# VHH binders against q9uua7, part 1

All scores and structures are predictions.

Target 1, 222 residues: q9uua7
Amino acid sequence: MKCFLICGSKKEPISINGTPNVVKSKYFEGDVKVRLRDYETPDEEYFEQSNDTCSIMIRGRFLPTESTLTADDILFGNQFEKPLRDVLPMGSNLLMKGLQYVDPSIEFDLYCDQPWAFSPFFATMTKMQVSDALLPMEYFEDHSSRRSQMQQQVIRQESSIDPNKYILADFCNPFFNPSTLSISIPYTKMSFSIKNYYNGQPLRYFCKTRDGNVIFAVEFDL
Unless a header shows other numbers, all headers, positions and changes below count from the first letter of the chain; antibody chains are not in Kabat numbers.
F, E and O are the ipSAE of ESMFold2-Fast, ESMFold2 and OpenDDE, as the mean of both directions, binder to target and target to binder. V2 is 0.75 times the mean of E and O plus 0.25 times the DockQ between their complexes.
Where letters were taken out, [cut] stands.

## First folded at step 4 (VHH; framework vhh_etentamig_d1)

Design v2 (at its last look DockQ between E and O 0.08; V2 from the best seeds 0.00; counts 0 for: pae E 10.7 > 2, grease 29.7 > 24.2, SAP .764 > .668, placed apart)
Fold by ESMFold2, look of step 4:
Structure v2 (fold): chain B 222 residues (1-222), chain A 120 residues (1-120)
Amino acid sequence: as target 1 above (222 residues)
Amino acid sequence: EVQLLESGGGLVQPGGSLRLSCAASGFTFSDYAMSWVRQAPGKGPEWVSGISSSGSYTYYADSVKGRFTISRDNSKNTLYLQMNSLRAEDTAVYYCATGGYDFWSGFDYRGQGTLVTVSS
């Protein structure tokens, strides 16, 4: 498996479990690091403390814009190039219910020709810290009420992004196992392979503005 | 011309109750989330409670959950904080503020504050 950072017109390799990649764009400056538990030499310091199998860790700050961005203006999620309907199992209602239980603010259309699933960045990140200085890209805990507060659109629209603050965010996808090429359905023992999907269509996680400007993307390519 | 005027502070004994008010003017009050922030002597500001612009969502710091109740009356441009079961640790100057939540900071105006002293 290969992993890439897409930022603007540039596409560069990500060293999984290795050195962070720099993100520099109109909207954000910082770093991205991808970790997989069962990939080559795992990040033992991280995975000794975490029960997750995957981490997309994002560190940095959002930059000043002509209009102040709010927590409702930044989205994170998946956009697929090709239909998923031939890959999705019968009873995909269980997958959708599981996704919405874990992330109530997620929006999606999985059966159209270019399937997608996005959620507000500040709601969907598993863990997040805000600081006056850059934070180390290492394991951390988040005991705040951020996720519950950020589920409500009115709260997000009233939460202006402060360009003078640094964030450290960790997205831990418990459904996704790129080593086995499978997605597990929450609250069941059911899993399905997406192996054939990866052969012709990479899995991409986008960070974008609500009006469609891609800030960066992380691509897993098999 | 944003103005926030806190009132209702005073001296109370531990276990007592107090109700703070904040009169707002110079902006469209119903468009803004509001919060209470307190500052004890020798300490930095501590976010206490927040309420959405409509009043539909309320939030509390762990130290005050179950004892304090935030509310607002958008027709009167007024924010309230009902404080029950007061403790010595609640002694502080209390400010109302526009915007801001404990994990995210935005643009905040604060009033002059009202002193709450909890002492035997």
Scores: ipSAE 0.000, ipTM 0.208, lowest interface PAE 10.7, mean pLDDT 80
Fold by OpenDDE, look of step 4:
Structure v2 (fold): chain B 222 residues (1-222), chain A 120 residues (1-120)
Amino acid sequence: as target 1 above (222 residues)
Amino acid sequence: EVQLLESGGGLVQPGGSLRLSCAASGFTFSDYAMSWVRQAPGKGPEWVSGISSSGSYTYYADSVKGRFTISRDNSKNTLYLQMNSLRAEDTAVYYCATGGYDFWSGFDYRGQGTLVTVSS
């Protein structure tokens, strides 16, 4: 497996469980760190404290724009270049239900030519902190009610992003098994191999504006 | 001193109803938006509902939309939460808090909470 950070026209390798990669875009400045529990040299400090198996940690600040960005304006999710419909079970809503269960704010179309699944960034991040200064990219707990609030579009729209504040966000979960490249469906005994379902195309996590401007992407070449 | 005192919690069967109250004191109640938040054992806090200072606007988490109703009586300095069609997953300590929401700084004040248990 290879991992890359895509920022604009730049594609840089990501050292999994290693040093963060810098993100510099029109909309965001910061860095990204990818952690996988059972991949080469694990980040023991992080995984000793977490039951998660996969983590994309993001820190930095959103930059001022001509118009004030709201929490509703930033999306995070996946987009594929090739259809998945040929490999997805017809009539099965299991995957969709699983995704919705994990993230009620997720919207998706998995049967189009370029399948996608996106959620508001501020809703889908598993953990998030806000600070006046850049925070260390270490394990942390989220004691806020942010996720539940940010599931509401009206709240997101009324929540202006403060460009003077820094965020530390962790997109993490225990459902991805990097050793088997499989995803477990929450609260079920079912799992599926992402390698088979992705039909040989890379898995990309995009952070983008709702208008379609990519801020950065994390690419996993399986 | 700001005080928020929740009441009305208890044991109820699934499908049942409860009405929570929050008595506010120590500040001008009518000047503040208010919220209900809940926390289940072993889980983080969850925002449930919010209401503007005047009561003109109400907000709900998706998990409770259509089932819960937030209201307030500014003349009595009291916040209410009518909970209908209760489910097991609604089991939590419910807190009254000042503010509709604050993404960056959270709630300023909240009470000690009232326990709601939904069980057959």
Scores: ipSAE 0.036, ipTM 0.409, lowest interface PAE 3.0, mean pLDDT 89
ESMFold2 (binder alone), look of step 4: mean pLDDT 83; pTM 0.849

